# VHH binders against 5'-methylthioadenosine/S-adenosylhomocysteine nucleosidase (mtnN), part 15

Target 1, 252 residues: 5'-methylthioadenosine/S-adenosylhomocysteine nucleosidase (mtnN), of Buchnera aphidicola subsp. Baizongia pistaciae (q89aq7)
Amino acid sequence: MKKEIKKNYRIGIIAALQQEVQILFNKLKNYKINKISNITFYIGNIHNIHVVLAKSGVGKVFSGITCALLLQKYKVKFIINIGSAGSLNKNLKPGSIIIPTNVCYHDVNLTAFGYSIGQIKNCPKTFLSNTLMLKLTEKYLFENKIKYQKKLMISGDIFIDTCEKKSLLKKRFPKAIAVDMEAAAIAHVCYQFNIPILIIKSISDSSDINAADNFKYFINLASKNSSLVTINVLQTLFKNTKNILFDNNNRC
Below, E stands for the ipSAE of ESMFold2; O stands for the ipSAE of OpenDDE; V2 stands for 0.75 times the mean of E and O plus 0.25 times the DockQ between their complexes.

## First folded at step 4 (VHH)

Design k23 (from c12s with L99Y S103T Y109S; framework vhh_5c3l_4; at its last look DockQ between E and O 0.54; V2 from the best seeds 0.00; counts 0 for: pae E 8.8 > 2)
Fold by ESMFold2-Fast, scan of step 4:
Structure k23 (fold): chain B 252 residues (1-252), chain A 125 residues (1-125)
Amino acid sequence: as target 1 above (252 residues)
Amino acid sequence: QVQLQESGGGLVQPGGSLRLSCAASGFTFSSYAMSWVRQAPGKGLEVVSDISDSGDSTTYADSVKGRFTISRDNAKNTLYLQMNSLKPEDTAVYYCAKYYDETWGYTESDYFDYRGPGTQVTVSS
């Protein structure tokens, strides 16, 4: 007797650039490709986990739309944001892994109305990564002796490519270790929909005068490192917390 | 001022046990990953064990796996190393070490910015 196959839970993975999705795409089994409004979704399995991998494009608006589509059309229960970031910490070198504990905007300023720099009205000062998923990711990295930093990452619609821009960000956000163009927007969407988020980035550039050249040289290394960590973390999370991973809790 | 003070070293027979303690002050202990490192006479520093800021994650050198256990009590600002089945090769000065800054979850021993004065462990008959 034929029975209907129950749907599997889905994990959404977002990256901005083709280089950042390519390694994960190459690991997808039984995949199909959907395009919606020039956003590309790759649907398949990694280690028997049902994944929707999305190439958003660069910046807050592309990443926000992509995240909303993952949540509403594909019904994903968890978001992982992967890819590259620029370093704001002198000891973070190209290829270094970061797993931010929280993220905020660096190009939002409502301080005239009493908000903290980077804070959007009706939102917290920073958006938090899911505590349980972050702890499990940290456990994997620490026990496998993979160098990583955790702390604040900041996001905005600006590529930080001068010493002046970097210095200003370090002054305004002294706790920030890295900068990108998507993570805060993705975390913001996850906050609004009450969906847990994990952020796994690797350093591609120094956020200064050499940033564009560093990015071109190291984007493939950063993409490889963030992707390989993500693959191993997915397998570890599935084996150790498969029932908890699909709880949709922002605070486990 | 950052201060780390080790205790619990001494002379012990092969197969014996020792428990080392490190009292930490002058920084937010619960925000830093910590390590035990050792130096045998005429040799370089060896990282024996690392522990994450929360205590949820640990690593061990292959030379000590299954014999040593690292732990921490963040309420008491104290790091511990339980050493069992001690061997003459474990003879060294043992140092408590703090990672470079609170943003590092894991890094190599070359990123320690402070270590204590050390405690001598001697394993001999």
Scores: ipSAE 0.584, ipTM 0.843, lowest interface PAE 2.1, mean pLDDT 87
Fold by OpenDDE, look of step 5:
Structure k23 (fold): chain B 252 residues (1-252), chain A 125 residues (1-125)
Amino acid sequence: as target 1 above (252 residues)
Amino acid sequence: QVQLQESGGGLVQPGGSLRLSCAASGFTFSSYAMSWVRQAPGKGLEVVSDISDSGDSTTYADSVKGRFTISRDNAKNTLYLQMNSLKPEDTAVYYCAKYYDETWGYTESDYFDYRGPGTQVTVSS
């Protein structure tokens, strides 16, 4: 099922931290700022693209609320989640780009009722990213010689800062390449409202004993890399097209 | 066992053309980005061109842009490099190379787990 989005439709961009939204904020023109319960929304344009940029705060609840507000209050038609993530793959170093194909919770467990680990009741095992946007993003990354991975990412309200925690996640989710605290919640909301989502993250840490320190050191790099990819992908999409068709495959 | 075998090299005059082929086996060819790299005498390894797993994206070194074309036939497990308007500075051993990660996409670095034995390309008057 494909949805046609007009060029003048608003895109919602969500990140948890100020550092993660700052670069996009600096690119906003003709913007206004709204605050709703410690959530900051920046309404404006980036390269003639209507954007609502939102700083959600950390964790599932903040990101979920933020996404719902973007969809219902600001009537955005597409969601992009950007920012940083912890690495679960030895090949992913700080600054590396990931564009997850799908995302799920790592702190949800309803296996007692026959569900897969990470699966919410009456939801798919994982929430899917929009395939068309992934393809377009891949093209950009490849053509610009930017290293990236596209696989499963997992989310939960736990900052991963020990080898034990990391090992447990890798055991439960052997295909996961990165972990954050927001993406699954955002994708879940998108699923509920039948809105397509793209996730563009950059690695900030290695999800180990050094995670906190690495995060502090590399959050700016991760933010920069994620934001740059996002801006360029949007530019590419809107430069030559009047309408954008998105596959609504997030329910598969 | 992964195998890559280049062919099509040879001696050609400046301005001439060559078409290199690389036969791949021992892995799911269609799942991996591929690269042509070359090494000239006394120089390091240079990435000449890259192609995505599906073949829908390509990149070229500035030195060969507009002259070389990379392509692939996933049904035949074959990588190609069409080289036109060859110059003496294109003289090198050309290698077919496989990126090591199945879903890695692309890297700025030369992360190849396998490459062929190479084929000599000599451009001389």
Scores: ipSAE 0.042, ipTM 0.547, lowest interface PAE 3.5, mean pLDDT 89
Fold by ESMFold2, look of step 5:
Order: sequence, then C-alpha cells, then structure tokens
Structure k23 (fold): chain B 252 residues (1-252), chain A 125 residues (1-125)
Amino acid sequence: as target 1 above (252 residues)
Amino acid sequence: QVQLQESGGGLVQPGGSLRLSCAASGFTFSSYAMSWVRQAPGKGLEVVSDISDSGDSTTYADSVKGRFTISRDNAKNTLYLQMNSLKPEDTAVYYCAKYYDETWGYTESDYFDYRGPGTQVTVSS
C-alpha cells in the first residue's frame, strides 16, 4: 500500500519573479540554466533532491505555460509554487506564511452555466494541495514556531489594490485568506496532469490602497520567508525519503 | 467567553508521575493550537509544550523533552500533559493556554488567553 520515492524523482519549483527564486537558485548545486521564451529554468540539486526551478513571469498564462513545460519537458513529478501573496485576513502580517489547502480563481464566472463562482467548467470548485506534503510542511512550521495559516487562497490576473476590490473578493470568497496571480493556474495544470502540488506563499501586502507600496517594501521579506520554508521542506523530505509516501490519487 | 480549567496537580516525589487535564469551553477547541505554560516561584512564564489543532504536531521545551507528553481529545474538549520522571525543578503552577487566533507562533504578536487559576505541581521528598 505504500509507494516509495523513485531514485530520480524530480521536483519542480515555480515562482513568478527573480526575487522569489533567487534564494533557491543560490542553493542549487551542479546546475545548468535553460531558457524557453521568457521563462528561465534552473536544473540542479538542493539537499541532494533533483530540482527544476523556474521563473515564470507574472499571471495565469505565464505560470500555466511554465508548469506545463516542467511537467512535459522536464518530467517533474511534484510541483511547489512559492512566492508572495496579498492578505485578505487582518491576522496575516507581511512575512506571514500560508500553505493553502485549496485554491481557485477569483476572476472566473461561469455561474450562467450552473457552476460556482470561481469554478472552471468540468473542474472541481477548488483545486486541492497534496495532503501528505501539507502535513509535512505544517509539522515543520509548527515545530519551529512559525506562524501560518492553511485555508483557501484565490488567484486572478488582477493586482488587488483598492478597498472596493478587496471587499468584493471577501464577499464572494469569505473563506479566502490571501490572493495572488499564479497559484490557481498552476494548480489547475497540475490537476489536469494528475500531479501533486504544494503551495507556500508569504504575505507582501494587505490588498488595499497601500498594496503597491507595501509590495515594493516587503517583496524581499516575503521571498525570503517562502524560500526558507521551501528549503527546509526539501531537507525534511530528503531525511525522510524511506518513510515518505505519495498517494498519486490524492485529489478531491 | 473562553474558559479553561486545569486539574490534576498535586504533591509528588522526585521520579514520580502526574497527569494534568484542562477542560475547555467557550470556543471551538478543535480549531486552535494549545499550550501548557508554567510559572515557578520567582521566575517568569515558561512555555512547556505546544500541540497543533489536530494533535498531529507537538513541541517541547528542552527542559522537559523526553519526560513530558502533551495530548488532546477534541471530542471531549480536553488538553492533557503526562509528566514522567518529575524533578524538583518542575515545581510550578501549570496553566492551560490558548493562542489568540487559529494561527500561532507569530513571535511579535504572541498572545495567550488565561482563564483558569492554574494547577499547582510540587515535586519534593
């Protein structure tokens, strides 16, 4: 009933911006660099785990293309999406960690055809993160006393920077704690290819009138925090490879 | 109104064991991480152990690691601390504590809600 990790198991790590990938890139060993269009791939090892690190660019299309290339060209078996997010929850300060249990779009509306707000046709209402990797990440965060939340995050091709936009999202998605521009698209691709995903984001702004200024000020903090959590998750995965189980059918 | 009530303290000889309980009410117990915190005479508060909302993750102060075990029963809204191999240094009032919100470990904004008087544990021959 248990499934062992294969010898050459590859993990794909996606972030939109150079700041968000730089710390992981600095940890790569025996690496090479490959560019396809405006997408940069860094292929190497972190803690003796085979990693393909990708800088995708901002938004659903760039992140979706990047994820598809990771799955098809580089044959990765697990995706980690990292980077920054805007807060929808007053208890999430800049630098706070979120590990969403699920994600969906906030800029999709097919309710005229009987779907839920944010739901893509023929897809689940939300895309789920991999349960086993969530538990591993939560154990690390809790044991190191790192504050985190693991609720819904929503994605769309809109930077949320007004009280009106924020209020509308909170009304439509009352369970959402954060918003970004990539995670739902990456999770959607992973869903289509039956590939497990883990999402690790850090808060850079409060999605309000000050969001752009806060983003500029806190992007390096958010990038550092999401990267450090990711590095430690990879280290934990390496140390526990004999006891780690992946359920390829872990969808909902 | 959050209410926490500790019980199970008492006098025990060095090397002995004791089990503390904390009954919780006034909030959704299963949604919150919980802690045991102690205060020895003339000392500040020390976090002894933490447990996640589901009970799957725990932490311990170095001074109690390997001797104490935190657990919870979310169906009974009860937090436990099993204390083995007790030492005189473990003498303190022990408090059951709830973090301010569903997240925890945010060091600059950590906040415990203390509702009960605690329970006295005394280790002496």
Scores: ipSAE 0.011, ipTM 0.494, lowest interface PAE 8.8, mean pLDDT 84
ESMFold2 (binder alone), look of step 5: mean pLDDT 80; pTM 0.811

Design k24 (from c12s with K98R Y100G S103T; framework vhh_5c3l_4; at its last look DockQ between E and O 0.43; V2 from the best seeds 0.00; counts 0 for: pae E 8.4 > 2)
Fold by ESMFold2, look of step 5:
Structure k24 (fold): chain B 252 residues (1-252), chain A 125 residues (1-125)
Amino acid sequence: as target 1 above (252 residues)
Amino acid sequence: QVQLQESGGGLVQPGGSLRLSCAASGFTFSSYAMSWVRQAPGKGLEVVSDISDSGDSTTYADSVKGRFTISRDNAKNTLYLQMNSLKPEDTAVYYCARLGDETWGYTEYDYFDYRGPGTQVTVSS
């Protein structure tokens, strides 16, 4: 594991909403708060790993801008996207963990030019999560008997809250198990900058007519579960990289 | 469609060893986490050991830790359980079980969606 982790463990963690970042923020030591435009960055340490935690706002544009700032201004070398997701499968209960192997957009259609539904020109059909970090995360989840799924997740600038929208997505993306509004945009930015990504989401709703109410009721549970998995991933990284020092010059 | 067939059970003395096998068919074996579960006479199901779809992660019940080893061969669609230092308390029917996509890890009854007919293991003095 040390061979695939660079010396400077500056990790960017992105979520859209305060509830989704709050538990990680509460674990942050010796932190600073920077605001750039309407995006809030919390810079500090979790388990001796240097992290930049960002509350991006909802949707593809907010998440894309936030990710680009993490990569270019704060020189982050790994991105973790956390938060909540809607289920596209009624068997996924609120609080269940999703660690997508890949993500793509559900609101992109360039099929007129020979691309697959959801595929952006000059991009792969789906954006891949980092394999080694997926294996590390899966090991933690499996050994602690935490229910999870690792399959396709899809993203778009639509909160899915009707049977018609849900059914259309399941038809277009039969392998997709969950939907959110950020992950594909973040992964797309990471792809462009050749930065590895890990996505850890927890189910807050079933993407149906009750989705908004379920979201309000379960957002804190989903936020807790995605955050706890992330904290444990960071702890494992600290143990595996104790011979690597983080350079203070990685700030910016 | 889904078929799981256990073999390798039998009668063994305390301290002995057995190796259980489970042949899987009717599904993409390499995409599923698998489990060995057992049922002693008149008792409920006990999860003995689990293995992730790739085989990279395993768990064991405290009662068998250090004595049993779960493994899988995804090229042969086969699950294994090596049982060493067997005790009379290990006497049970052993089932090969597939963990469900959306149900594993919560409770004993949520742990799997399919299981085989089982193989008897008897440890007698």
Scores: ipSAE 0.012, ipTM 0.505, lowest interface PAE 8.4, mean pLDDT 85
Fold by OpenDDE, look of step 5:
Structure k24 (fold): chain B 252 residues (1-252), chain A 125 residues (1-125)
Amino acid sequence: as target 1 above (252 residues)
Amino acid sequence: QVQLQESGGGLVQPGGSLRLSCAASGFTFSSYAMSWVRQAPGKGLEVVSDISDSGDSTTYADSVKGRFTISRDNAKNTLYLQMNSLKPEDTAVYYCARLGDETWGYTEYDYFDYRGPGTQVTVSS
């Protein structure tokens, strides 16, 4: 089912860390700052686009709460999750862009009850990104000669910093190309409230023994790349259209 | 077997035009982004132009922007490069190249998994 989103509707942009939201924050005009339970919301405009930017904190619960607040308190009509992720693919290096087609939990297991690994009860196996926004994003990336991948990403409350952990994830989710700690939770909330989501991440680390050090070194690059893609995609989307139709059917 | 075969190259005077074609076979042509690349004598491989699988997006090197046009006919499994206002600097072997199986946005640094034998383009007075 397609939902019409007016150009003046608010878009929620959510990332876990200050570094990940900083670039967008610097672009905000006429902004207000609200803090709710250690979650910071920045309400303003980016290039005449109504935006609520949120720094959620790390992990599923913080990101879930943040997303719910964006949807219910601030009445955003579209969610963009940005920031960094760990690589599960040799071709993805620090700074690489990923736009996942779908996302699921890697730390959920209800297989004893007949569910697929990563699947929550009464939920789809994976949560889908908005198809239209993915296509538009791909067009931008292609035209600007930016390499990217669009495949499954997985999320969980585990920082992946060993080869053993990485190998286990790759075994359980052979199609997954990246791992983070927030995206699935955000997508899950979006699913629950029937709101479309786009995920734009950049690689910060290799999800191995060097992950922590790599993260510290590349988090700024990843943050920059994710943010710049996001800003440009939004500008492109709203430049020539009054209304955008999004498919809210994240439940396939 | 994947096959790419370029045609249309030749000798042309500065300011002239050529139209290159690439015949593709052995794979689902419409599922792959395609590129024209060239190699001039003594120089490395240069990406000239890219086109998406559907043909709805194109990119060009700065050196050929405004002069070259990439297009494709998926029904005919054919890639094209219209080259106008040719310059001596455009002299090179031109290759038709396929991007890999993975879903990528592409840069000039991408590896092409298949490339044709090439066709010589010489621009000289």
Scores: ipSAE 0.023, ipTM 0.436, lowest interface PAE 4.9, mean pLDDT 89
Fold by ESMFold2-Fast, scan of step 4:
Structure k24 (fold): chain B 252 residues (1-252), chain A 125 residues (1-125)
Amino acid sequence: as target 1 above (252 residues)
Amino acid sequence: QVQLQESGGGLVQPGGSLRLSCAASGFTFSSYAMSWVRQAPGKGLEVVSDISDSGDSTTYADSVKGRFTISRDNAKNTLYLQMNSLKPEDTAVYYCARLGDETWGYTEYDYFDYRGPGTQVTVSS
């Protein structure tokens, strides 16, 4: 038997907007704030777990840069993407929780070269959430009787705010339950670096003509609900970090 | 066509045991959370137990917790309810129910899109 070297694990949590990070920031102890190129990192402890909470800004490029910095500069072991999403499923009301099993782009089209709609060259058709992280989160939600959906979420650099845009997405991606602007880019970066990802979103809008008004009204509810789920699963995810990394590395 | 068919009900004495089965067909069983729901004479529907699509997560009503066990066999498209330490208060028609659509992990109690015809359980001396 040899002495085991203890390592301090950090968890990365990404959201786009201040409203989406605020509740987690309020729970953060012994924190410091670091700003890099208009991206804000809050570094501290939740439940004595080291976390790096990042406010990326909206859209694929901001979220991709932020994720890469969490992985390379802060050396986080896995990523949780939180925040708000628009509903593509009639039964998802504002505040409903979603934990997508997979995510893809809705604004990528390389079908001329034989790829599926939403698929980037040298990538899978969809990016998968880590199976064990998803299972542990689902166990919490199910056993606490918290209403949630899972399956496909789609992402793109477009706020879906018309019935025409929504109908087109539902036709192109009939399995999609929700839409946002960051999750697929974050998952793509995690795929490239072989890092586990979990996505916890709450519905802020119906992705139709009322979407902007719905978003303004419900963003704080969506932010609260996604944050509370995250807080309640953090200890379980942290304790399972080695198993999560093992699970992630045995899929290709 | 979606079909759910319960079996295993019957007459049993207090303290006895029964195992209910539900055969599912016409859909991808492994993609849906499932429930056992009961209705006693003159009363409303009560959800007694839920199970996630994988079988890894379960819930129980307080009235049955510790006595009933829900399980599923996704290879056989079958849902089970093992009922132990049965009480007269457990007398009801028991229904197998599909919870929501394939996107739902968990939803509100009355969002069943399909349920079976039911099987009668009578707990009496």
Scores: ipSAE 0.633, ipTM 0.850, lowest interface PAE 1.6, mean pLDDT 90
ESMFold2 (binder alone), look of step 5: mean pLDDT 81; pTM 0.818

Design k25 (framework vhh_5c3l_4)
Fold by ESMFold2-Fast, scan of step 4:
Structure k25 (fold): chain B 252 residues (1-252), chain A 128 residues (1-128)
Amino acid sequence: as target 1 above (252 residues)
Amino acid sequence: QVQLQESGGGLVQPGGSLRLSCAASGFTFSSYAMSWVRQAPGKGLEVVSDISDSGDSTTYADSVKGRFTISRDNAKNTLYLQMNSLKPEDTAVYYCAKLYDETWGYGYDLSEDYFDYRGPGTQVTVSS
């Protein structure tokens, strides 16, 4: 019987906060911990799949550095960004799952030079999630009757905590369903390195006057829900690695 | 304006088959998950089957699993429900339903909001 020898791949998983990585860390087997410039990397196995789980810290710069290190030092083949997000849609309750189709910045403005709001020079208007990774994740969620939304998410170095800020974002980005502080920066790095990305977030807050209190109350629920979805789709994503890499290369 | 029009209902004997169709217009059909929902006499609404926007994922109520098949033709803006091995308990008005809005994927239905965009229904009666 002729057996095909398949290369073992490392999968990068990135989140901002300890609460967001803790459940996945608890599932790691044969793990080691490395710290680089206050970024923590947990290297091990989930379902016999090589995983590098990274706690980046909050915001665009921490997440960008972390993603670049995952790609260059740990040689991961694709990135999954997990964690929490604030809702811009009244139908998204705390704990709801989102798997964004695309992400862009909400705090970038080069419109004076003819770019769309949120667009950086030499980049697309939005960064796309990998089509096959998204399709496989959606199939899992739909068939297991887990509530989800897939649409635009927006990111910036601002915690959205007033009705005024939320209304302004909804006016500028009417298609956006959620907001966070890392996802667009991670997707941007993946775009630059031609690495496929999947984003799995769960809602922690309403992005209004109650957002800080909601975040504190629901961060553990959001962390649990995004982590459990990730664990349940990871083996399916890994088995489809060749197709995912082929699909991503066709997007360049 | 969203328009959904069901057809294919009727009277059938127990063990028989029917195929329901739903013609959709007034929205981008290929961008929305769709459902078949039914209401039996004196009972509430029951989600029978759901299908994702691409048709790649489907779900079924336990009561119809293995007997009913949902499908869609996005080029024709049409949703189908193939009903086999029909039982008297399947007697109901069957509705074609659109997802509440394009930002909502699938999972559990938000019962009230989800059914805001449904057709007038087609009667299925399973009896001798």
Scores: ipSAE 0.014, ipTM 0.456, lowest interface PAE 7.7, mean pLDDT 85

Design k26 (framework vhh_5c3l_4)
Fold by ESMFold2-Fast, scan of step 4:
Structure k26 (fold): chain B 252 residues (1-252), chain A 128 residues (1-128)
Amino acid sequence: as target 1 above (252 residues)
Amino acid sequence: QVQLQESGGGLVQPGGSLRLSCAASGFTFSSYAMSWVRQAPGKGLEVVSDISDSGDSTTYADSVKGRFTISRDNAKNTLYLQMNSLKPEDTAVYYCAKLYDETWEYSGYDLTEYFDYRGPGTQVTVSS
């Protein structure tokens, strides 16, 4: 009759680039590697927590496929999206941590059908990060004196590398603090499967004419900072909130 | 314009208690982490306690841990510091402080960034 909920669960962690995944991979114990259609999965343990770490590749399609595979094939119960982001806020410096409260697309436009800019049909205007996990991550950052910002992040299949592109995004999404190419697609998949998501990014560039040079210079710093925050919050998130992590209600 | 006004300071004997308040106006109080900082006579500024924008996370200087409690009421735009078991070493002017930029949250010990905006202060004197 009554089955106990399986105490063995896996957490999915997604990053686009090898630099973004490498530090977490180096901390992974008893790991196995599996490749599916050029997406690499590293299966193992961090702090005795079962993790599937995935290198998706860049952009919405790679990240969406990767997230769906984590949920369907590896049966992960929570997704953490990590890595780098470009700044849309002049006060965010390279290496700064962001933990977005919500995310939406910047390259979707169904306004002809009455939707908000960035909104997909039958979806909310923005996809929400899990409020409890965000609160616990913020508590960790604040208590450890780590500078952070939490607001809207936006995603699309475009690297923002000109003042013109940046200005257009700031006009269309005045509340957005950062931009990337994967987070909204990952959050969208999580929304469809009713799986909680947390996003931990670090700034690699200014999303303007210097963005490509800044990215090359700061990608390792951004990768290090997002990875170290993730490693340190994993124990806090999963030791103290096991029963609540699997309540797929984004309301607290 | 940003305004911060502290109150609740005074003269108290060692072992006594005081509760400081800070009334905030001119900005979205609920969007900022807030700090209590103090300056003892002839000494530099010391961060006493920080509180996150929601009030769910707090930090304390080692000198005040277990004795002081920071809290906030976002509906009233007010920050509080409950000070118990006061010592002569706690004698200082106490300031309510926030960061300048409402879109940026800070939780580190860069005192310059804490002092972009602060109130005029309230004097706390602990003496027998």
Scores: ipSAE 0.000, ipTM 0.404, lowest interface PAE 11.2, mean pLDDT 83

Design k27 (framework vhh_5c3l_4)
Fold by ESMFold2-Fast, scan of step 4:
Structure k27 (fold): chain B 252 residues (1-252), chain A 124 residues (1-124)
Amino acid sequence: as target 1 above (252 residues)
Amino acid sequence: QVQLQESGGGLVQPGGSLRLSCAASGFTFSSYAMSWVRQAPGKGLEVVSDISDSGDYTTYADSVKGRFTISRDNAKNTLYLQMNSLKPEDTAVYYCAADLETWGYYPSDEYDYRGPGTQVTVSS
């Protein structure tokens, strides 16, 4: 018989790329590294809060597996998805912070069966960020005069790098401000497990012909900005864990 | 046809109070952060206070902290500024302001729209 480690509330933080996890990893105290099927988990403390930071890899499947492992193996109580996103909003510059209110897929189409574009069967039209986590993050950003947007973000297994792809997404999802490859899958897993999620992204590219070059140039800025916001709200989120968990479990 | 119209300015003695109102129309008021900005004679524009779309978060310039309170009524499309313990240095034209060019909710130091302004004069 093994003596079970006393489980304090742990927070799961997911990002796709090494650049996106690196700043948070550098802040981890008493850390250990665990690798499962090419997914890297960094387990440690930030501000004396137990966190599991995961580098998932790019795309829906890697992020979904990573989220499920965080919930089932590491027993985290809520998820924060961080990293970079491409802009669909002309006024959203590289380094800008977004804290999406909701997220959906842009590469799912079951409209033949009466579903909304982006909607999976037996799921809502969009997956919601936890209201209290979002509120606490917005308070921090607003009070510190950090410019941000909160609207729909969309996710799919495609890097948006042409004007044609961008225009099509803007036509199909006129309310979307940004696009990435992981957030909707992570939110979907959180929805299935009834776990609260917060998404903190920073813009790395304009989702057009210059997107790949913009991404290479701005990925470190986007990674820094999303990480610093996360670090600064983490203690506030942790102190409100009981209220966050209660709110999410009552969504029905 | 975005319109912002301030009211409630006037002459008041130091230590007095005034409440400014701003009636907004022509846009979805509840979806945008709003600001009060002022311009004193011979000086530049100063952002006095900001309020989030929900009314849950506010900021204040150091010059007015503890004396002014910003609030909003989204059902009435109205922005308010309660001004207490007024000082001669608060003498300015006060404008309500919004940045509606930015798609989505976004606090801004730049403003697409301002009302015509309401004069506040603090004098003994």
Scores: ipSAE 0.319, ipTM 0.671, lowest interface PAE 3.1, mean pLDDT 87

